# Ledger of designs, part 3: VHH binders against Uncharacterized protein C29G2.6

Target 1, 179 residues: Uncharacterized protein C29G2.6, of Caenorhabditis elegans (o16887)
Amino acid sequence: NKQCRDLLQCSIQKKCVNLPVLSKLVDGKNISAEMYDDIDKYTDYGCIFTTGCQDECNDCPLCLTSKLQIVDILSGEKSSAECPTLMDCALKCVAESNQDIFQINKCLRQDCAFHCFDGSCPKCSGFITRVFNQMCAAGNFRQKIKGYSGPCYEMFHEIVRAKFADRFEKNGKTRGHSG
Short names: E, the ipSAE of ESMFold2; O, the ipSAE of OpenDDE; V2, 0.75 times the mean of E and O plus 0.25 times the DockQ between their complexes.

## First folded at step 1 (VHH)

Design B39 (framework vhh_7b2m_4; at its last look DockQ between E and O 0.01; V2 from the best seeds 0.00; counts 0 for: pae E 15.9 > 2, placed apart)
Fold by ESMFold2, look of step 2:
Order: sequence, then structure tokens, then C-alpha cells
Structure B39 (fold): chain B 179 residues (1-179), chain A 124 residues (1-124)
Amino acid sequence: as target 1 above (179 residues)
Amino acid sequence: EVQLVESGGGLVQAGGSLRLSCAASGFTFSSYAVGWYRQAPGKQRVVVASISSGGSTKYSNSVKGRFTISRDNAKNTVYLQMNSLKPEDTAVYYCARDSSGTYDLWGSPSFDYWGQGTQVTVSS
């Protein structure tokens, strides 16, 4: 898919993903929840959706869909039935944060991010995994991360599992099962 | 160059069997999950079966007990054994590589590479 590949290239080129910093942070480190947090901190989705790569995002259906869901969240409405569990959580974050963007972002990252990866929103997990695959390849993460050998997408699965282990255990699901 | 080439399709009577093969080249086959999908005329492409890099399998409800997915990493080949075929199984069957890794996260996989497909027709 050229359109979504162009977006992923743009995100690296425009520094929406801060690869120089991320490459240093993962170098010599084990997979961990902290690694997930570092990746999340240094990936600027506002840059990907709007300020850096707007045209490329609009041309990539996965990105455009994600962008429109964010618009719904910020406007306080739910105009799409897609990913209802994630969307309901996100709308609660907006309502409870008095529209403070910093508090909304903190709430989304702490309370709602799991619903991207719990099987209830395949488009979210697919998009984020594709962004990770590009940073993993461009930043040479496979050579830098300690204790792991394999393809980038399996590395991301382990990072996500490390971050959300407690929540996956509550759902009674084991890594390797399709939802 | 990443390539996936399906074979083994054809015309078969209801109740019959076919074995599909997918020959993979241009990538480290053993490191990827692989799936079979099908697309009936005028319908959307849907998952039939998948097999992870570690050998774990998953099937759609409509084929459980009738179809078996397997892989041979030494031959870079994935297979779909289809038994007790029904007219509703008529479709183009695609082999696909999972490049996004969403299988293991309880989501639908995102595939970057697909084969050209092989036609399976089941007559009544």
C-alpha cells in the first residue's frame, strides 16, 4: 500500500517519531513496560495526523479513520460505531478532564490505551503496529534491544504484553490467541 | 522480492476434498504468521484459517472441523487441507503473510503481501 507506506516514511522524515532519541533509549535494554512508555512518549500522533504529515495521513485509510475518531473524541460526540469500547473510554476521558488537553492525553494513555490492543479495535492495533514496524526498521531496534531476536511485529507484541500484562490476565487471554 | 504463490484449486463435487499449497519466497518464512483468506463472488475477503510462527492455529466457525492449516518451514510452504466441501466454500482462496503482528493482540491481522489467489469451485 503506497499511501500508507508514504505516511510512515513521512513520520520518520518529519520527526513525528523521534528516532534518534528512541534508538538511544532502547539500546542495550530489555523489553519492558518502560520501553512501551518511551515509544509512546516519542511518537507524536498530532504530527502524524495534522502538523507534519496531514496530506499523507488523509491518503492512508487507517490514518484517516484514526484521525476522524480523534476529532469525535475532542468534540465530545460519537458519530461512528467503530471501536466502541475504546471510543467510550476516550469520551469519558474528555468529559472528566474539563477539556484540558494535557489531562485528556494522560487519561487516554493510562486508562484507554489497553482497548487498542485487547482485540476490540483491530484498526487501532494494526495502525500502531505499522508505525512501530517502521521505527523498528529505520532505528535498527532488532540489533539494539537485548534478549530478543525476531521480526519487528513480534517485538512490538512483547512490548505491549509487558506493558499491559495485568489487564490481559484479567481478561483471561493468552498471548498468541486471535480475538 | 516477496512472493506468495497459491496452487491446488479446482472444481470438486460437494463432499469432496482439496489441498491448497502456498509457496513463499523472498523473506524469512519461519518468522511470520500466515493465513488463508477467501473471497466469494461479490463479497468481502474474510479469514478462513491462520497459523502463527510458533504453530498455533485458528479457524473461522464455518470451517472448523473440516479445514486444517499447517506449515512446513523447511519448504517455506503453508497448506490448507479442505475436507467435506460445500457449495458455500466456493471462492478465490488467498494466502497472506501477516506483517503487522495483530494476530497475537486479539485483533484482525494486517497483511502487506497477498498471493494472486486460486479458485475453488464446489458443485452441488
Scores: ipSAE 0.000, ipTM 0.125, lowest interface PAE 15.9, mean pLDDT 77
Fold by ESMFold2-Fast, scan of step 1:
Structure B39 (fold): chain B 179 residues (1-179), chain A 124 residues (1-124)
Amino acid sequence: as target 1 above (179 residues)
Amino acid sequence: EVQLVESGGGLVQAGGSLRLSCAASGFTFSSYAVGWYRQAPGKQRVVVASISSGGSTKYSNSVKGRFTISRDNAKNTVYLQMNSLKPEDTAVYYCARDSSGTYDLWGSPSFDYWGQGTQVTVSS
């Protein structure tokens, strides 16, 4: 549980998640499947996994597992995706890195990020966010009860649970006294 | 004071050539990656070529084979040799310093200083 709290803190500080939406969701209520569907559109998984919170994600086993699953899915994607030049570059990075997430990230930054700025993928951040969000939502949280779940379901569930636990800890700490 | 100053732009006919220069001052030039960007009217600013501190080069597909980026660390200058110019190359050309030495797929680029730009116009 504690292992992923630093990831939650980082995600909020780096604005990878829409804090107002997350706060409303955990305001004394249980989280419904429909609330997860809404959260996906207010979550930048690329920010969580790489640019904002890479170290915190790598230290959170569920996040690292989700990140590796997405890398595996990317390695199977066709060049006909929204940004084919970027996708082909990313696939080459994956193929040459033996699933080493640090080498993949280094390769992506050094060799592929150029295509986000050369006009071949004008909405590169939007593309990456959409790809990660679609992969995370691929099984739709509502379908989990029928054996379908997105690759990021477990990671997101743990992050929300950690926030809920933090809320209970704060309430318990001040319960029956003040100061 | 960090400064980047472009020069060498002008009016040229299709099929012609121009050499742009960017003079850098106020920082350790050899330690930074630098790039050439362009912005046409009504379009986004895009990178056309970049060169790392180690001399490794990258080009957009639209200019590959026609443009050559190079640097002279002794003169604190980066160059863009533009050959076989086309009307679609018409733009204001900017040089920029990359503070991180890398690009970022997920966030904003780390281009902390830009020149004022030099106009390139390719006719007919």
Scores: ipSAE 0.171, ipTM 0.630, lowest interface PAE 3.9, mean pLDDT 70
Fold by OpenDDE, look of step 2:
Structure B39 (fold): chain B 179 residues (1-179), chain A 124 residues (1-124)
Amino acid sequence: as target 1 above (179 residues)
Amino acid sequence: EVQLVESGGGLVQAGGSLRLSCAASGFTFSSYAVGWYRQAPGKQRVVVASISSGGSTKYSNSVKGRFTISRDNAKNTVYLQMNSLKPEDTAVYYCARDSSGTYDLWGSPSFDYWGQGTQVTVSS
């Protein structure tokens, strides 16, 4: 919807997403797991949720839901039945990190991120896909990535698949995606 | 040439305040996360606070609630407001650029540039 588009536009304008660097990193490269790492590396979700685009996030249902879930996780509370696998992983991160926000973030991004895409949390996968779509469009990724001619959402599918290939194989999960 | 120059350090009494500044040059400041580190005598350098290109902030547990990091992209400057200072805060404070541009500054293995440091001494 329009509100979520406004959020994503804000995220670029406020440099929650470092698009200039990302655009250079993907230029002339094939789709790979490294692309996922780069996207993650140069996306500041804290900025998206709060410091950069708080109002826009509150007006975007998917963003607001994601933000509230994160708040619950950080508080050690499980208030929603949505995305239980992701939530359980996140709670474990909090428990194991002695409430160190840096360790928690690392754990979420490295260990729990897969559960966003394993079909168990369509809202998570949908939100992240939309963020990527804005990056892709604004940075002209379709023209820069080598050997690719599909739409941005399919591009992200392939990037996620490349990143989590081993985990998909082990868990027998199919990636959930919403455009 | 990339440069980071710290200023604002000094001697203060416990409970006092200081404001550190770091002037950056030689790169697109607004595109990088930056942070503050400190190193006490005989100890390893540790992270204090970080601020992303988008303005998100993170703090070590030891300074949370007392220190505030901020940035002015128009001036290519990052600040560290230090309140309620303790003797344990005594150290050389360094400004650093995150080469990865990540929100999680100390989660990144790559810091490529540091300032010369500024001495902060807190007396009991």
Scores: ipSAE 0.007, ipTM 0.277, lowest interface PAE 9.6, mean pLDDT 84
ESMFold2 (binder alone), look of step 2: mean pLDDT 79; pTM 0.806

Design B41 (framework vhh_7b2m_4)
Fold by ESMFold2-Fast, scan of step 1:
Structure B41 (fold): chain B 179 residues (1-179), chain A 125 residues (1-125)
Amino acid sequence: as target 1 above (179 residues)
Amino acid sequence: EVQLVESGGGLVQAGGSLRLSCAASGSIFSDYAVGWYRQAPGKQRVVVASITSGGSTKYSNSVKGRFTISRDNAKNTVYLQMNSLKPEDTAVYYCAKESGPSYWDLFTGSDFDYWGQGTQVTVSS
């Protein structure tokens, strides 16, 4: 398939795949489950699907199907996401933030929250919580709390609350001494 | 307390242009982002454009390519240049300070501390 070969070439050329590291993992060895985790770690799917090779992926049926399936998983909805502009923005934030919950939230807040208020997504808060919940369920957040059994977005709220409390406490110290 | 004063609204024909101004008090203006919002009667207030302290801009899809937001920190003023106006652009336009990078704002549903007075824009077909 020429279109899918063009995608592979693009992925290598745009460095969406860390080819030197990937080649070491698959070089003449039995591929174990642990090695699959390493392969995923050195593959930038956001680069392949959006920032690096969007046109090549869209022209390759296997890539386009995979991209749409990931969009469905992240949105918690089928391929016609309720808030398509916000969804595309959120997917880009997740892809570019290296699984850091604080960076994802900052990106969503600064780059994507605008679409919550431009009339394109009236139910924005529900969409944002669904995105965070799906990403947590996928197990790809570096700050995942051990033993947390509640909804993933509630865990994120707890992390944010703790960070806010830390910031408030520091500001309170500069204001004056309470004794 | 910061006061925001909108001006520049009026009546124009479709395809026309208007420039709105948002003037603020004090030197702290340069430290925060400002957004332009609009509200038609019986509709929700929606953001159309925003600009950060560093000059980075965002636009709603409905105005992208037609509206341009800019700022002059020396004059404590943000502008909205509106070109190729359409009847659906008819609304009261407001300017407001955007919240800085705050995790809290996402969960409270608030992006601003205060509103300006508003300026009416009416576009005739």
Scores: ipSAE 0.096, ipTM 0.570, lowest interface PAE 5.0, mean pLDDT 66

Design B43 (framework vhh_7b2m_4)
Fold by ESMFold2-Fast, scan of step 1:
Structure B43 (fold): chain B 179 residues (1-179), chain A 118 residues (1-118)
Amino acid sequence: as target 1 above (179 residues)
Amino acid sequence: EVQLVESGGGLVQAGGSLRLSCAASGFTFSSYAVGWYRQAPGKQRVVVASISSGGSTKYSNSVKGRFTISRDNAKNTVYLQMNSLKPEDTAVYYCARDEYFRGSYDYWGQGTQVTVSS
């Protein structure tokens, strides 16, 4: 437990956990399955694992194990520690981009794609697709195209297309381009 | 048409140095990130260094501190300075234009062989 005290302190100081709300919900009671939903609602895992407390989490065996399990779930593969550096990078992109899909994709391409090809994560192209699909499915992204029913990873292409069309329309004299 | 041409490979003793060059044509070179990859026989192709359009660099852990990537936008050329070479650096080296999140890159050079003897 002492190994994880720095993580707990960091999580409180960085406000990764809404402690006043959680303390009222669990006050003196046995933890039930329904209480886990409330705990998750008031816990910022991106803050704990990456932007706020990454070093403290990596030094806490329980936190590191939990982070690696999330990697396995998001990648769709049962391989502990296979792509933790890539996952840390991807989670930072999500946490730091205020749920802006364009900024997340820019960050993933420019800051994280390198890890797909440095030998640390040979299955990375599938991994990134799965991570993207899971993040899209969570409904956390802003700027979704309403009525889009295709695969989640293709939604980015439609958003880019729509943004391009909007920019094109604002320039009244802009004609069709030939590539 | 997009074209990348590598040069500068050769045979060198362990501890030696080589400088690779990649000449680019057919696109606005200054607008793209470019990288150096390598592939040893029977192994998959892996990235060793990359440089962004703005000059920001990244290196694989196996080459950090030994290799330096740089670019000359006026000459449409990217370089890889390889110092303190090891036998494990023996591979065909390729330069590639950075294609966002693709399982393979369409715009590769022909490669240049680097052989490091023990």
Scores: ipSAE 0.000, ipTM 0.350, lowest interface PAE 10.6, mean pLDDT 67

Design B45 (framework vhh_7b2m_4)
Fold by ESMFold2-Fast, scan of step 1:
Structure B45 (fold): chain B 179 residues (1-179), chain A 118 residues (1-118)
Amino acid sequence: as target 1 above (179 residues)
Amino acid sequence: EVQLVESGGGLVQAGGSLRLSCAASGFTFSDYYVGWYRQAPGKQRVVVASIYSGGSTKYSNSVKGRFTISRDNAKNTVYLQMNSLKPEDTAVYYCAREFYGRSDFDYWGQGTQVTVSS
């Protein structure tokens, strides 16, 4: 695809792919089984899809399809096409955090979780559940909320509501409250 | 009504510094990813730096080590500290609230001119 040539050029110029792996593939040389198994280490998908080459990827049908497929895996639901703001936000968190799961979760909580509640992505239950479960497993929220006795995932709903209370109040456009 | 207003541009000699400011109003600033873009004469608008709501930052390769983006959520303002300026940094600089999806930005400022003499 001609549209995808700009994406390839961008990926190289922005160093979204590790050049040693790319050069071996381009030269038609065999890469070792170990390097092949580790190929994802040499590809910065967040860079390709968002921080480096967002426009070029969105204009390349194959790249856009791959981006949507990865987000469907991350969210656990077929809603990524209806949630582009959440999708790009989550991928930027992954790209920015240098594989640090705690930094990724902090970024997701601070920058991305509110998209599930601001009316832009009301169907992101799978993504939110995964974020809640990872935060709960880390124990980071338990120590900050004295007297909380409910399940950990319910606590995360309360934290998000409290953090974005002004947005919920302004529009009344939230998915709805658990009655 | 959403508004972004840039300031701080001007004429500066190569090797000099400028600090750009972008004042935001009409939305909950602390909830949004905000970026600085620039457009040189006859060129496409390109990303310079961006900052997430939590304060994490990203920079284009052309400005890494020279520019610093920061935000003050209490003042609804994002800043771009530009050091070691080069003639190729000459451009109109735009502040934008990022639409995280396919459209790069849903709101743009008016822009502020930066001219770097050699």
Scores: ipSAE 0.000, ipTM 0.105, lowest interface PAE 17.9, mean pLDDT 66

Design B47 (framework vhh_7b2m_4)
Fold by ESMFold2-Fast, scan of step 1:
Structure B47 (fold): chain B 179 residues (1-179), chain A 119 residues (1-119)
Amino acid sequence: as target 1 above (179 residues)
Amino acid sequence: EVQLVESGGGLVQAGGSLRLSCAASGSIFSDYAVGWYRQAPGKQRVVVASITSGGSTKYSNSVKGRFTISRDNAKNTVYLQMNSLKPEDTAVYYCAADIYWGRTEYDYWGQGTQVTVSS
């Protein structure tokens, strides 16, 4: 559509879509169901929504709607985002961290923290918890069905340990032996 | 838990400059994001500037172009360089450190340092 032309041009120019690879997959008259799964594999949604084409996406209603739907899935919310500046920051963290949950956590806590205090997102702690819960459940948001464990648990453990390190030290929180 | 100590406040004439320091002890400081807040008498505490562990900075519109936040991890210190000061910058300035996204505020606050800008 006319309103989304700049987004399409940006997506190609910034290589958010691997167009040569996609064109080889759709070679032929019929598009199979399997080809739709591969389209997502060769599309960098983080690039489209944030790092490559953020302004063009925000100006394209279809793209903005898709971006907010992905955020809703990640956060466990079934509504449009309440905190658009925070959500844009969070999506950039996801896009730039190569699906590394520790890097996503660090980026969210450090690079996006300002938005919790500018009055735009009063529930930012709840948002972060929901994002982590969705990442743990889905693995990454492009693989919605795969469960996840291990690094997510380790991330929770590190967060809790760091947050309460001084309290745990002072109170001697140690499980005893038998007796 | 990190302990924060602010310093560098004082009395200055309009158009002058001050540099505030926020020194941290008690925890590994380099992993913390640090923000500067201010509170004038009868007003709500508001954010002025922030700096992440990676050095990325943000500023409120009221101070953008006049204030600069920076950090020296070797000294466990964050600075707020305040230039072109105005009487409306008069406030108690607080630093806050947060490794976690807080509820609505930073988890760790300093004691504050008074800045008074005379006309």
Scores: ipSAE 0.011, ipTM 0.332, lowest interface PAE 9.0, mean pLDDT 66

Design B5 (framework vhh_7b2m_4)
Fold by ESMFold2-Fast, scan of step 1:
Structure B5 (fold): chain B 179 residues (1-179), chain A 118 residues (1-118)
Amino acid sequence: as target 1 above (179 residues)
Amino acid sequence: EVQLVESGGGLVQAGGSLRLSCAASGFTFSDYYVGWYRQAPGKQRVVVASIYSGGSTKYSNSVKGRFTISRDNAKNTVYLQMNSLKPEDTAVYYCARDLGSWYDFDYWGQGTQVTVSS
């Protein structure tokens, strides 16, 4: 899918994935199951969904679906002590947008992004990365009988396939995708 | 292809006023959150004001009531009217396109120097 190619390129270029750590886990034949147990240690979903690759993610249906699921979970959360103003703003956007991802994005741009840069939350990116990573690692993004299936894990699989295509396919320079 | 060009900076006495302009090209201007940022020597770059195409505006507490951000979508331009300037407002002012919540700015202008003397 061409729509997701820009996302994969962005994720690699912006270093949303810790490639040196990940390369130790790739066995050259299959993406190992144990990689999914520690996915949050070498994948920055905040970077993929927001701070690094937001436009590319929004244009990739797989990524947009993953982002929307995380937003739905976040809508039930209380404000965080780390960045209470930012979190309250984000939760208000989710609550007032009737789960419309485009309205949520518009609200976040108009009302909330400001707080990442006004000095009130210098760790804005880090906070959101931790929240998204924890949500992606949660059981609700996994189906145990099928092994770590769900939008967050599927997105990770595509990134790994793209970066290590040479280990999974003979033509090496072609983007891979989940099977 | 995206370009942002600031103008209007200069030297001004405390209590004075300046109007900054930012001319944008290479993207659908009306679809983007656009903001004014500043960086003083030895300090972090911080947002001072932002505006969406629908007129929604945000201001940092340090400038609220003194600065006014506005935009002209027909001219692809955003403005920052700065009144009651203080020495603490001395900084390089940058125009930036914002991609949304928790997102770093993907394009910055070259900046325009504002110096406020006491």
Scores: ipSAE 0.011, ipTM 0.319, lowest interface PAE 9.3, mean pLDDT 68

Design B7 (framework vhh_7b2m_4)
Fold by ESMFold2-Fast, scan of step 1:
Structure B7 (fold): chain B 179 residues (1-179), chain A 118 residues (1-118)
Amino acid sequence: as target 1 above (179 residues)
Amino acid sequence: EVQLVESGGGLVQAGGSLRLSCAASGFTFSSYAVGWYRQAPGKQRVVVASISSGGSTKYSNSVKGRFTISRDNAKNTVYLQMNSLKPEDTAVYYCATGSLYFEDYDYWGQGTQVTVSS
């Protein structure tokens, strides 16, 4: 954890991530299997990038890069070649949600967040992986998971894969949206 | 209106088998992943098995090799075949479907009791 430590602290304190869940993870107690499956539910990316931790994100190069790509997607001003699948998905969310920010955010979480973890957007997965790695380091997260034998950050990717099993099976495309 | 109805639970001796069914209605079942969860008295609800819209399966370590999840999209039904049952498998079993992304499952069934006697 380097330039992004303040971002992680802000994310916890502003409740962009569920502090009680994180507290249990780092407190030396076993976590339920349900909580591992729901890790992504405890992360509010809009809060991290804009409403809660804007300054801390701007000071964290990985967060700033991820935020700018999301802003470019939402504004339509510029497309990033590094995240074409995520970008196509996000633009469809904007177009189909009649400019309702709640519907846009729901669409992004349910239909597009998968593309952060499917290998098509390294800047997005890189940022999330670093945040998760900091959580792992703080509490020796891996040691608290009975039966897990891999690295802590690798476990997070397996949890995400389990959550998005139906999307991976559909080759990383949105719900039949193919341009 | 979305509904999930579990059936097939009951009392069985250790080493026995049961097949649970979850009948879904009110939504496009084939487009959603479905999971089986269980909750023993005084314990947290934990995942048992899940199946994606295309049939890919995942199992918890405690049931791998003993339980098999499957789905029949034409009947809007998911099944959990439970073999070599142990007293530790005693729980209420729940079927769940809906959003798997940043949200709790939107829909849960009423649950079906499985009791495994020693």
Scores: ipSAE 0.000, ipTM 0.098, lowest interface PAE 16.4, mean pLDDT 67

Design B9 (framework vhh_7b2m_4)
Fold by ESMFold2-Fast, scan of step 1:
Structure B9 (fold): chain B 179 residues (1-179), chain A 119 residues (1-119)
Amino acid sequence: as target 1 above (179 residues)
Amino acid sequence: EVQLVESGGGLVQAGGSLRLSCAASGSIFSDYAVGWYRQAPGKQRVVVASITSGGSTKYSNSVKGRFTISRDNAKNTVYLQMNSLKPEDTAVYYCARESDFWSGYFDYWGQGTQVTVSS
């Protein structure tokens, strides 16, 4: 999927991920188990989903699905102790938009950003990025202990696996076998 | 690149009226929410009113019933009609186009226009 390859490139360019490990993976080089584990540990999911690569994520089905899964999980939670008015507004946007990320984004911009300036959320800058990173960190921790597959973990590893496998398959094919 | 220009500020007596204008140049912004904000001396910048692309409006409690926000997308202009002005409305008024919510910032702030209400 071209869109998901574009997301991976954006993640590298915006430094949302551990570049040395990804560089070795792209080059087909052997990496240690510790280095592979560190891919997830040093991934800034908030950067991938929002500030760094929002457009590329929304265009990549794997990333969009993971973003919507996180949003769905948040819909089942109580309001955050940080910025509860903003969080309640965001959850209503989710509930009313039938999991359409473009409609959710429009609703958040037009109906909820007001709360960043009405005195209810003094630390509004970066709030949504912090929420995504916290959700992704919790999911990854549980996955390692219980065999849980968190949406952030699965999304990023599926994109990396697809890219890596594609490289190996192309390197093994007979030259000129594509007509 | 979008440039916003505020106009219409000035000195008025308590109980008077002013209409502020926010005009965009070089681009269109009809698909974005636009808001009016104000900053009084020594205070944080706060929202006064906002209007969505579809025309839905929101107001801060301090101005409800006195201020009206409206937009003319054909002219790329947003207006703030300010009635029954009070000395506490004295501030520099700014216009901002709402950008990507995920960044948590409004984008394309104008230079501001001073409103002074004498007692």
Scores: ipSAE 0.029, ipTM 0.492, lowest interface PAE 6.6, mean pLDDT 72

Design D10 (framework vhh_8dlx_2)
Fold by ESMFold2-Fast, scan of step 1:
Structure D10 (fold): chain B 179 residues (1-179), chain A 119 residues (1-119)
Amino acid sequence: as target 1 above (179 residues)
Amino acid sequence: EVQLVESGGGVVQPGRSLRLSCAASGFTFSDYAMHWVRQAPGKGLEWIGNIYHSGSTFYNPSLKSLVTISRDDSTNTLYLQMNSLRAEDTAIYYCAKGDYVWGSAFDIWGKGTLVTVSS
């Protein structure tokens, strides 16, 4: 897509991203999990979406979708159909936890994370995968998970699905609008 | 220990300005996007805005003319400047850390600081 290539060029020239990492991506090489972490760590999304590359982002469908999804999740203006249930869940966590930060974080991770895996917010799955990898690397969950030898993130995805199997099955009955 | 501690809240008269602070510890503050979010009594969460590691800011369009977000990486401190305060600005104000993947999802929150604007 020419528009998305123009966005990449803009992001590099405006220094919104780490050039060496993006250069490897542009060359069509495989990106490791560590490189995804580096890309996000050194990526300025405000620069990409607004101050540096607003026009190029708005013209690139992948960037426009990401921009709208972020704004809708964070602003409470649910124009994105992909993450409305995640937003509602987050609001309940804040309202019902007496605004204790540790209870809010626990609620978000334990009660809301499954919305990233039920098909309602595909872009959210990357965030949850990163969180699961961090928890696994810290050793906290590896020692408590009996009988599972698979990759850390896949193990956590399966645990989330198993814990919320009733809710996932309920959501599986939801159908999109027919054109 | 990873934590965010908000301060600067209190009772303030309508039309005044107020500056909130958020002190971060236990992580490399300069590597992360930081957010301000508020919740008025009986209402849902309202995102105010964020500031990325580069210093770039993105604001809720409904609030952009009323607020300014800044950061001081040398002191691990996030700031929210609010001007022309109204009764509708009465809320608990939270700072939140963005995640590495998007910089837009909240992975750590403060306990909040209450701002009360008279009636």
Scores: ipSAE 0.000, ipTM 0.126, lowest interface PAE 17.0, mean pLDDT 64

